# Miniprotein binders against q56y42: the designs that were tried, part 11

Target 1, 350 residues: q56y42
Amino acid sequence: CSNNTSNITTFKPLKLPLFWPWQKVKMGPLSVSPMGFGTWAWGNQLLWGYQTSMDDQLQQAFELALENGINLFDTADSYGTGRLNGQSERLLGKFIKESQGLKGKQNEVVVATKFAAYPWRLTSGQFVNACRASLDRLQIDQLGIGQLHWSTASYAPLQELVLWDGLVQMYEKGLVRAVGVSNYGPQQLVKIHDYLKTRGVPLCSAQVQFSLLSMGKEQLEIKSICDELGIRLISYSPLGLGMLTGKYSSSKLPTGPRSLLFRQILPGLEPLLLALSEIAKKRGKTMPQVAINWCICKGTVPIPGIKSVRHVEDNLGALGWKLTNDEQLQLEYAAKESPKSMIQNIFQTR
Below, E stands for the ipSAE of ESMFold2; O stands for the ipSAE of OpenDDE; V2 stands for 0.75 times the mean of E and O plus 0.25 times the DockQ between their complexes.

## First folded at step 4 (miniprotein)

Design C2a (at its last look DockQ between E and O 0.60; V2 from the best seeds 0.00; counts 0 for: pae O 4.4 > 1.5)
Fold by ESMFold2, look of step 4:
Structure C2a (fold): chain B 350 residues (1-350), chain A 98 residues (1-98)
Amino acid sequence: as target 1 above (350 residues)
Amino acid sequence: SPEEVLRKAEELFEEIREALRRGDLEAVLELLLRLWELVYRILEEAREKGNPEAIELMERFFEIFLRLVEALERGDEEAFRRLLEELRELAEEIRRAL
């Protein structure tokens, strides 16, 4: 009933790659869900208001993510404040251990942690011991990804070479399945890639702030380098610390002395917030779902935070569909009209 | 000289406050990096000379500095201002110990 079946070259079906959680993506030797979750808020009383009374809710949120096919969870040895130092890793390890769905299958979770480039970590052995301490807090035998949390090139380039050797040692000792970096600029990313390649160590990921509020020239250059070198970009803060959620707008600004970035950035975001809202309404989605889907469309693996069951439910709705090319261009054009963007990590270099 | 380095640190704290007041977050970030580089250099030099307090002072300074940077990245002005004052007080302690 149609002549479009004569041969493949006479018609071109719409190519819509679906981002279902069970359609894993390559991250070096690893296979991960197209979205992961971050645990920055876990144990951070100072900036996130963490209380231990939240642990049951966080565990339920973790279990919901697992039940829906998410296998990538990102943490760090510096997550947690004061006497809760390392608490994010302890909570993640507890939730993995206590999960009924993972009983006997704990190794199916890809744990990515980050080792702070503390100025007192001066030998590769000290860096390897940081990895062992993370494994102890997590109560697991091997990490999926061991990541250097930031570059020391701007202030201690000789320390950085020691930390790079530490990553090699972690891999050679079987403590991690692969290594990654976080907050690396384009030139340092190429340098560590060459360093690790020469030593037979897979650099599987580069984690940077990447979102509709953090897609400037340098972030796009990092993405291009990742694509060329076979490194998966992990997008942190995909929702711009909440500015892309629709909770606030130019007419509903947060009040009080604590909203520094919101006061500086949010009033200029109306075109982007309207574009997000319009697309969200058209697609029957939420604004967070659209913003996260955009990150996935760019070939990154976003890691929105786990704060509650409701947030995880909403974020899971970013999967299973794809923005059209026109919708992506609409969002990108509106984002480029913003007079301000998110600041980058202080240690991200060239 | 150590005196000149510490004078520069005092100037940076005031410049950071001024940049924050005017909402220039890019300036705040750059000034914070300059502050870290300055303090890292003087404490590392003290460590190389065998000063027994240098490592502890570096640990204490960087812990506060890291939390200050996190407050900036989150946009928490109240936490940022409090941590900046704590860091300034520690920088004064470092000046007296070196």
Scores: ipSAE 0.716, ipTM 0.889, lowest interface PAE 1.3, mean pLDDT 87
Fold by OpenDDE base, look of step 4:
Structure C2a (fold): chain B 350 residues (1-350), chain A 98 residues (1-98)
Amino acid sequence: as target 1 above (350 residues)
Amino acid sequence: SPEEVLRKAEELFEEIREALRRGDLEAVLELLLRLWELVYRILEEAREKGNPEAIELMERFFEIFLRLVEALERGDEEAFRRLLEELRELAEEIRRAL
């Protein structure tokens, strides 16, 4: 009696995509995932305790994101501490190149970098050279989105015009597929949009702090302008420096220097944290996943930071579902009951 | 005059320390921006007058300034205080160079 052990081919369950192709977000000429990832932690020793021994872990995190259909990666030429300046772009370029198992998905990667408005970038040519230096670090011929990292309007308005002309030249030279800005307030966002429009350059994105902690009058005005002008809002810090994670409370402060900041902010966030917790529990989701999903529901593209596979897995859980309008309103109400305690970026213009 | 600007810079440093003591981080950020705007204008004027040190001083000041902002965003009060003293020392160097 020959026991035919039937090889039960364990069909690996086809991982259903977290989002459908028609759920991709238009950003000018580009089509991006409903969520991107920020790479500010990559090369940042001071904030994130970056060490080169983490590079393999960051690569695994990148590959997991790419496998799950994330194609937007945000970086900056200023990312990386001291001698590690530009490390984020170097790592991203390395990981894109080495993701050989994902050859078909590599070509779908949209790199969005931000060019710092350094005081020594006094000519449009120098700003174009900053774009070339980013391309060299990334080991790619063309950027997805070239972004001005902040406005100089408050302190160096003449420099800002030079930087805007630099963005035009980057676009005209084909060094970037699209142009964006970061940390632009509502008035300055209109000005740069109009300036670029007169030169035949579409402004495709505006990157601002936007979260349940940063949904004030100004953020709503920026969003309204973006919606009117066909600009895609990219939401950085969707988790509010980790305050929206539920890891911390008024009774459970972080250790170290963030403790003071969190001690001042957390006591007033109880209504928002409660609403996040209740909705998260009801949905079988985490508080971070709810907070990120809210940003998506508001029509923004959130770019949470990643530094590990776990962070990617947790953030990917924000996809494949949507908050109801009532749940969004509940969160927004609870956020309005919370003190306006989120610090805006100092370079954010009016 | 460079002296009058540096007096204003010193006033801003004291206001930053006081805002930090109050935990008014929005005020700290606003005051840091005003300090940068002030120092930038002096160094740009010095650069336009052909002072070769003005560019280097501007780069150094801006580097510390960015690190201050990062420290504040981290809530790293200790790093922020150290960097604020480094920035003050550099402001005194700027005073002596101009």
Scores: ipSAE 0.027, ipTM 0.429, lowest interface PAE 4.4, mean pLDDT 87
ESMFold2 (binder alone), look of step 4: mean pLDDT 82; pTM 0.780

## First folded at step 6 (miniprotein)

Design b1 (at its last look DockQ between E and O 0.82; V2 from the best seeds 0.80)
Fold by ESMFold2, look of step 6:
Structure b1 (fold): chain B 350 residues (1-350), chain A 98 residues (1-98)
Amino acid sequence: as target 1 above (350 residues)
Amino acid sequence: SPEEVLRKAEELFEEIREALRRGDLEAVRELLLRLWELVYRILEEAREKGNPEAIELMERFFEIFLRLVYALERGDEEAFRRLLEELRELAEEIRRAL
């Protein structure tokens, strides 16, 4: 108690929110921040060089996001390599449980995870059990969003129907508040929407690669379907694996192991990189902030990766402002000049 | 027939290497799907026929395959090439077990 300090009065300075409550977006029954964060790197020794010594920085980055009103965090049961299988979910669950800022309010975090369509998940019961295993790793009783990670239509259409029924059961059993999909093409997206609708289950989200480097005809069709059917599009890789950051250009190509996509795509990006740079300078923002803001302006919820406090600090600057319609058109016209774009997930079918 | 399909998978491994050398990433994407379709069919048929190794081989193959897919998505050529070779060696093991 503070009875001994009753004769002392202090006033805290006002802390303005990074975004206002009315800027949250609807995702089925959920109200989510206009940007979330992805945790794909957490536990990935192969592609990111994850080490447990990084956990303190990751936790600090998570806390910074929470302090600034972010409530959407995306993970997957396949995130983590080798003996760290599932580590992304375990870390997220640990950070939620240990957060002092969430004490008594852990349910305000919207956890989105994805269940891999492993070829050995052959019954709806097995898919429900995958959801229970995710809940166990996360140490929570209910997910915000349970997502089928990719379509099996191209190689195992009968399995896909079983997995769709698994999503119905997850919803009916109360294991998830909302159901979504990832890496679905436009035709398959309509099919699962109709399948779930006839069973009383709303399809609330569709997660695909969507960015100024991934806005081709098919991705725009998916966006249009989402808008028409009341499905919220979650944009992954909103920075094109870093190509939209301004760190590299046709005159400053990267060296090292991640040059494959950069060497194929980056040489044609000069008009887009220039447009991003011009707008960033005009607005007093960074190029990543402009690229992420564009995704938000299109009505999607981008989920840039979360790797460090510095990355979270920069990405938070994408919030609290809007590109004008003219700036959006400038970026889109410049993006259409690129002869190459990001490749889509191999399982995304039409 | 299973041996014939796995021989076709070996041809796909070479086509994937050539597409990667050319930098044709859309071809790599399409060929990877073809490779998975072939291997999935063989291992699923073996599982349906009661082959006791089919499930374990499917698990081993797909775990490597999924990491290879992620390496492509992240543009990590070195990881991609290593995982593709691991997968080719496993495909040969599958040929012998079936």
Scores: ipSAE 0.752, ipTM 0.905, lowest interface PAE 1.3, mean pLDDT 88
Fold by OpenDDE base, look of step 6:
Structure b1 (fold): chain B 350 residues (1-350), chain A 98 residues (1-98)
Amino acid sequence: as target 1 above (350 residues)
Amino acid sequence: SPEEVLRKAEELFEEIREALRRGDLEAVRELLLRLWELVYRILEEAREKGNPEAIELMERFFEIFLRLVYALERGDEEAFRRLLEELRELAEEIRRAL
């Protein structure tokens, strides 16, 4: 009696994609996932406790994101401290190169880096050289999106024009597929859009702090201008550095980093945290997933930071569903009842 | 004068420390922008005079200053305080090179 143990090939259930290809978001000539990932924690020893022993964990997190159809990764040339300057771009470039999941799909990854407006970048040629240095660290021939990290309009308006010409030259040389900006206010966003448009360069993205803790008059005006001009808003800090996670309260402050900021903003945040908790329970979701899904529902592309597989898994749960208009309004009302908003970047223009 | 600009930088460092003590993060943000703008003008003047030592020190100042901006954005008070002292020490080195 030959026991033919039929190897029941356990059909790994086809993991339904978290989003369909037609749900990809247009960002100029690019097609991106409805959510990207930020890499600010990568290579940052001082603020994030980065150590090289974490590189394998970061790689696993990156690969899991790719396997789930995430193709937008945000970085900056200023990410990393001291001897680890540019480490975020180096790690991202390494992970793209080594990723087995990218076999035949390398062209689907959209790298969006931000070039610092350093005071020594005085010529358009020097700013183009900053783009080349990012390409070298990333080990790629072309960027998805080259971003100006902030405007110099308030203190160095002549430098800003040089940096804008640098963006034009990056695009014309084919070093970037598209150009974007970060930390631009409404007025300065219109000016750079018009400057680039007259030169045949499409402004594809504006990156600002946008969340349930950063949805004031200015953020709504930037969003309106982006919608009118066909610019995609990228929302950084969609979780308000973790305040929107429900892990912390006025009675349960974080130890060490963020303690000052949290002591300022957590008092009076109770209505928003309650609304997030109620909707999260009703949806069978986490509070972070609801907060990220809200950013998507508002027509932005959120870029939550990742540093582990767990963070990727948690953030991926924000996809494949949508908040109702009533749930969005409930969150926005509760956010408006909160007396304090997130602090803006020092370079955020008007 | 370079001395008057440095006096204004010292005043801004003390005002930042006092704003931090009060927990006034918006005042810290505004004062940091003023300090950036102030040191930027000193760097322009140092370039016009052709002082390579002062230029190198100020380029280092702006690298550390950007880390300070990120510490504020992260809300890392300890990192912010350490970087603020490092910037103050470097500002004194810049003063000696001008």
Scores: ipSAE 0.835, ipTM 0.933, lowest interface PAE 0.7, mean pLDDT 91
ESMFold2 (binder alone), look of step 6: mean pLDDT 83; pTM 0.802

Design b3 (at its last look DockQ between E and O 0.69; V2 from the best seeds 0.69)
Fold by OpenDDE base, look of step 6:
Structure b3 (fold): chain B 350 residues (1-350), chain A 98 residues (1-98)
Amino acid sequence: as target 1 above (350 residues)
Amino acid sequence: SPEEVLRKAEELFEEIREALRRGDLEAVRELLLRLWELVYRILEEAREKGNPEAIELMERFFEIFLRLVEALERGDEEAFRRLLEELRELLEEIRRAL
């Protein structure tokens, strides 16, 4: 009696894609996932407690994101502290290169880096050299999006013009497929858009803090200008550094890092946290997933930070569904009842 | 004068400490920007005058300042306080060099 143990090849259920190819978001000439991931925690020892022993965990998180169709990864040349300056770009470049099991998806990765407006970057040539240094750390020949990290208009307006010419030269040299900005206010965003347009360079993206904790008059005006000019808004800190997660309350403050910020903003956030919790329960979703989905529904591309496989899994749950208009309005109303908003970057212009 | 600008920078450090004690993070943000504008102007003027230390002092100051900004954005009060003291010590080095 030959026991033919039929190897039931367990058909791994075809994991339905979390989003369809036609749900990809246009960002100038690029097509990106409806959500990206931010890498600010990568290489940051001082604030994020980065250690090189975490690199394997970060790689697994990156690979899981890529497997699930995430192709936008945001970084910066200033990410990484002290001796680990540029470590975020080095890690991202390593992970892209080593993702051999995903060979067909490597070419779909859109790296969006941000070039710091360092005071010593006084020439357009020096700023182009910053782009080359990022390409070297990333081990790639061309960037998806080269971003100016902030405007110098408030303190060094002559430097800003040099940095804008640097963006033009990066594009003309083919070092970047598209150009973007970060921390630009409405007035300065129009100025750089017009400057680039007259030189045949399309401004493809504007990155600002945008969330249910950062949806004030200025953020709505930036969003309106972006929609009018065909600029894609990238929303950083979509979770308000974890305030929108429901893990913390006025009675449950975080210990250590973020304690000051949380003590200032959590009091009076109860209406927004309640609305997030109610919608999350009704949808069978988490509060973070609802908060990220809101950013997508507003027509932005959120870039939540990732540190682990668990963070990727949790954030991926924000995809494949949409909040109703009524649920969006309920969240926006509750957010308006909250007396305090998130602090803006010091370099955020008008 | 460079001395008058350095005195104003020292006043801004005390105002930042007081704003932190009050938990007024928006005041801290505005005061940090003013501090940067003052220090940038002094060091850029020194560079234009051919002071060889001005470039290195600008690089060192801005590296600490950028981390201080990141600490504020994250709300890391402990990191912010440490970096603020490091920045104050460097301002005293700038005062001696100019």
Scores: ipSAE 0.676, ipTM 0.883, lowest interface PAE 1.1, mean pLDDT 91
Fold by ESMFold2, look of step 6:
Order: structure tokens, then sequence, then C-alpha cells
Structure b3 (fold): chain B 350 residues (1-350), chain A 98 residues (1-98)
């Protein structure tokens, strides 16, 4: 009896990348959730109206983020005002320590903090001590990422060199798992990358303001350099401090402390707000979720702020789906129709 | 000279106030950086020449300046105006301590 076999071609199913918290992304030697959370408001009485009565809700918001697979939390040694200097780190450390879900697993959280370039931090040893002080406030033995908060190259180039050496020393002493920078422009970013690479210290992240309101030529150049050099861009202020939420317009300005930026930027923002609204409606999402998803689609890790349980719930909805290329282009074209954008940090270099 | 640098710094405060009045936040950002560069330079020179107040004045100025930068980033005009006035008053102390 003769045997005959049938050859069948198979078609590879189309796989669409999803932004799931359990599908971590690479950040140097680290694996982080595709979105993290920022803690600038924690302890800031002056600008954010922080009160200790908020701590329980902040803790619940932190736990909700953890339960949904978020492992990246960004803070800074300068977060907190007046007597509450360093309070953001203290709160984050408390929440990590008190978390029942993290018992015995505290190392699964990637804590990123930033060391301010205060004028009195003039030696590498002082920066190492700043890192130790951060570890003490956080009540952990090792940071995930130790970041330089801004460059001093434009006004104090000698301080810049000791800051860079401080990052090297932090890494060599095992105080941080990786190093990063914040508010570095394209030229200075290349320079510090080369400096650290020759010393065996990988630059894992660059944190800048990046959003549909902060995607100008310089910010796109920074992103391009990050992509080329294997540096993960962390996007701060992904919602433009609330301007991308749809709550406000040129005829419905906020009554609180943000009116200065809103008065400057909201005029002319209607094309972008309309594009966000149209896509949000089509997708069954909110406008903030679309804006954050856009940052993820660009290959960045956005860090929206933790203010409440409701804000974390909303922001988590940015995960589990992906804007199409056409939707991304629609948003980008609409953003370019806005004549004004967010102001970059004063210390962002060239 | 230190006198010329301090005069320029005083002019910058007026330019910052005017830029803020017209809502030109990009101008405010640029003027604030120029102000910091001038003040950093004169206080660093004073420190190198052994002025005993220079380090303390630098620390006080930058602490206020950092909060001013944060107020600008958040767009908090009331905090910005208050901090700017505190900084202007401190510049008068710097002038006297030269």
Amino acid sequence: as target 1 above (350 residues)
Amino acid sequence: SPEEVLRKAEELFEEIREALRRGDLEAVRELLLRLWELVYRILEEAREKGNPEAIELMERFFEIFLRLVEALERGDEEAFRRLLEELRELLEEIRRAL
C-alpha cells in the first residue's frame, strides 16, 4: 500500500505587542513594568497641598499599583517641602516595608530616586553620602536606580565631573543596581554615557519631560539618542499636569494653582483634545489613558503621579492595549497644531 | 565687576516680573537660568576670595531658587511671586555681604 502525505502551509498568527504589567521591559540590568509611578506630590505642602491625613490613601494607591504588576516607583531626595524634606522617600519606604504582598519580596520593587545637584554637594563622597541618606529614609539596602537629578555642566562644570564620579562610586559600592540621569539634553547625555561606559557602569535610564505636550525637536532628539545607546527614556509629566485630561479648555480654566500654565497653553490645544477624545471614545478608554498609552507606544516608560486610589485605577487602564500607528500619527499631528507646549526644566541642558 | 553683576541681577528680576505679567513663561525660564548663572558666579568668586558668608548665602539662595523652579514647572503663580520676592530680598543681603 503506497503512503501519501499532505503538506500544509501554516500562517503565523499576527502578534500585537500588549503593554501588560507582567510583560516587563528592559532598563539596563533591570526589568520594569511598562509604566511606573512618580511621587513628587508626596510631602509637598507648598505646591501640592500634602497633609499627613492623605497617607492612608497614598498607601492604598501604592498597594493597588503593586497588585496590578507595577514595580517601578520614582522619587527624589528633594521631594517634600520645609520640615518634610525627604518625606517622599520616607513614605515610599514605609509603604514597601508595611506591604503584606511584598513580605520577603521587597527586592522585586525597583525604587528609582534622584540626587539633587545642590551647590553644597561638591565631592563624590558627598554624593555617595546622599545615596546612603536616601537608603536610610527608604529603609532599603539597595536602590534600583540612582539618578542625577540635573546636570550642572552649564554653570558648574567641575561639579558635573564629581557628580559623575559619585554615580560610579555608588554603583561600585553596590548601593544602586543601576544609574540614570534626569533633565539631560542630547549632547550631555552622550557625554555621560561614554564616561560611564568606559568605567563599566551602564547608564540605564534618562528621565525627561516627554508627552504629547512635550515632544519638540530637542525631546525627540533625546529619545533618538536613548534608542541608539540602549538607554530607556522615562517620561515625566505624561499628562501635562492635567491639561491632557479633558477637564479644562480655554473657556473652562482651573481655579487652582495651575492657572498660569493653563492660560499659556490651553489656547490652541483643541485639536489635540479632540483627537484624544475621539480615540478614547472609540477605544472605551479615558483621555489620560490614551495619552499615557502614547508614551508607552513611543518606547518610553511613563511615570504619572500617585495622588489617589482613583488616579491609579484610571492610569492602570492605559495598560493592556496599544494605539495603532494611525492613531499615534493622528495624536502627533494634532499636537503639532498647538502653538505652545510645556516648559522644559530650567536645568535641561543642550 | 561685582557691582555690574549685581546690577544685571536686579535688572533680571524686573525682566522676570514683566515676562510673568505678560504670561511669557519661556522668557521666565530663560531669565531664571541667567539669574542663577550670575548669582552662582558672584557667590563662588566670593567663596574663593574667603568671604565667610558666601557658602551660607549660596545655600539660602539655591534653596529658594529650587522651589521657584518647581513653582514654575507646576504653574503656581502665587508661590512663584512669593518666592521671587524672597529671592530679591536675599539679593540685597548678598550685595551688602560682598
Scores: ipSAE 0.712, ipTM 0.878, lowest interface PAE 1.4, mean pLDDT 87
ESMFold2 (binder alone), look of step 6: mean pLDDT 83; pTM 0.796

Design b4 (at its last look DockQ between E and O 0.69; V2 from the best seeds 0.78)
Fold by OpenDDE base, look of step 6:
Structure b4 (fold): chain B 350 residues (1-350), chain A 98 residues (1-98)
Amino acid sequence: as target 1 above (350 residues)
Amino acid sequence: SPEEVLRKAEELFEEIREALRRGDLEAVRELLLRLWELVYRILEEAREKGNPEAIELMERFFEIFLRLVEAFERGDEEAFRRLLEELRELAEEIRRAL
């Protein structure tokens, strides 16, 4: 009976921070880690197979992130499916509260939630009430960043003005330290920035899909506007739902979920996957770590999703180093040789 | 008319299924936005008429529709197809309540 003692490589937290405190990124009045974590998988039973039996594993992943100096956590009031609606915020609030090893670091946690533009949120007061409901689920008195989850400009421009006034009221009431947006295009981003500026409310962040698979003309224009206006770009899906991991190829498609999307995008991605693999080998890093590090080098804050300690460990390896300009250009050139980009959110505006 | 808007919703459901069969995900994206905009207008009309049953069914429709969008973004074709059928069934319930 050979006892295969599976070497559980207990990742000991690095005694040194993976990034120096002075390397924290400004996001309006906030100071955040160069990378955050996304919590879309938390409470999502339908797509991510969430079960309450995973909560201990999610807590360990959260604690490991905090121990390693990650202080930005992105969530949404719409995260969690069916009876588990708002479960991501509930779990995040629980984990912040129960994080005993973090005496003094709890105050450094920046919660960035996104408020859905639900069709029944017709008044600024109703949108402020959505912020209060998020605070209640999170068990905190003030949010780091209150984000509008998408623009309604294309179909309900009158509702959008009400939601913008709701963001102003959240800030004025001290319910949020800063405001942000998600899925805004270049033109609509300028409009909301100007609207908020005239009311003394700083727009601190814009969250968009930004990766080596989502770096088209529009994404570069949004990045340019963000740099000009002093807005921090938050990059969601920095791994292109796992296409940038090297786990999959045209000959090795995923089974089940994502199969259609991957069949559309993986063909012709070989130059980018090769460039990622070569740089990863040269750096002694993984392909995901290179892809995340690229987002950081571009001056964005990536928010990869976490589900386990292993995902935290793997993503933490993207910190404490930088790609050279030549390595960035090599990746960007290889990305341009790829005939297909990632599909954008349906609510992504112009 | 509400009936004409519902007929257009049924047409959009079939166009989405056909775009999925072709693997035309950009067409699916555009059709999903059109379906959202269409149902949003029906909800505005139902609010003006004061039909609380239709309003409740439409609020449920939008909650399921957001899950459909999440399934699309993730590329979860199986979840997307299931949610699309659930939305079609709910659209027929909405039709009966209008």
Scores: ipSAE 0.832, ipTM 0.933, lowest interface PAE 0.7, mean pLDDT 90
Fold by ESMFold2, look of step 6:
Structure b4 (fold): chain B 350 residues (1-350), chain A 98 residues (1-98)
Amino acid sequence: as target 1 above (350 residues)
Amino acid sequence: SPEEVLRKAEELFEEIREALRRGDLEAVRELLLRLWELVYRILEEAREKGNPEAIELMERFFEIFLRLVEAFERGDEEAFRRLLEELRELAEEIRRAL
């Protein structure tokens, strides 16, 4: 018996976006991608091994993120070590300016930076000047989000009021489109929200360590307050310093400097790592992609770091799909049964 | 006053080392904040007296302290121990400039 082949039209698949425009999330007046990228490593020679020879790859990674619809990039005026202080902002600004994909559209990138609560920032004018210095390093006229990097309430409450007024002035002068905070605990978060509200300034974002390794009672309270008050939670360290990647285990510890934190957490992490691995296999995803997707499913905007094109390619795979409710509960139960969790930033308040 | 507060800072450096030795990371976190607060108060005193050499050294201290905080957050124990010793040495320079 012979087969008859009909005239078959060859179909070439269309390139589908990683997420649709209506899947962007609101952050005050801003519409941001459901994941952003953090630039902490850019200029950090001491702790992350930055070298200027990496700049071309960092630029390629930035362009890949843009091409796939990412518009949120988080930096800080304190990023960069030694003589490279501020280098993270300088690199981000350079990449925005040089981007061909942004030609005439540079204002569509949402730059979030953070202003350190340095002990010498003692007037609201000094804090506003820090914002102007960030704008100069970035070579842009307006930030998407200006963030107070941490609260001074635990050691210098009078300074904190000055920094809060500085945020009000940044907003009123049009230097930032939105105002946020980082490393604020539940009590101080409510206080600054109320302070800004009475002055006509919406608090649009709160950035804290939030992940399957950092979802304890205090972090969940912060998230609950954000949900109540219309504040978008930005999740930093969504991969738990790499402990959620599957790269390390109690039998495969990090090489180089010893880490007491890893030795305390990793032994109890096996149930969570197995759950991540099982879901990743079922979904045809990686464990980092599952961990980041979980943050997205909780309504936060995670900002994993970027250092290379391959790193960005891997993290972009967290977009375009959603963990089922059962998968989320499975991960959360495994995470809650871990005997240890991440330690919070020293400045995070009550 | 400034000398007494700086002597208390030396005690905090030792308490931090002891807490780290026993693996008590929450204690390290709390002691780091106490050390930051203590040196913040010394900086206020230096400003009141108009001592620009001490102020410049303390600004360097706080810059390095942020690197110590980063090392702590990342769990980089070797970098943490090195930066802590660097800060202790700088605290002695600050004492001499006061």
Scores: ipSAE 0.842, ipTM 0.933, lowest interface PAE 0.8, mean pLDDT 88
ESMFold2 (binder alone), look of step 6: mean pLDDT 79; pTM 0.745
ESMFold2, look of step 7: ipSAE 0.829; ipTM 0.927
ESMFold2 (binder alone), look of step 7: mean pLDDT 79; pTM 0.728
OpenDDE base, look of step 7: ipSAE 0.785; ipTM 0.918

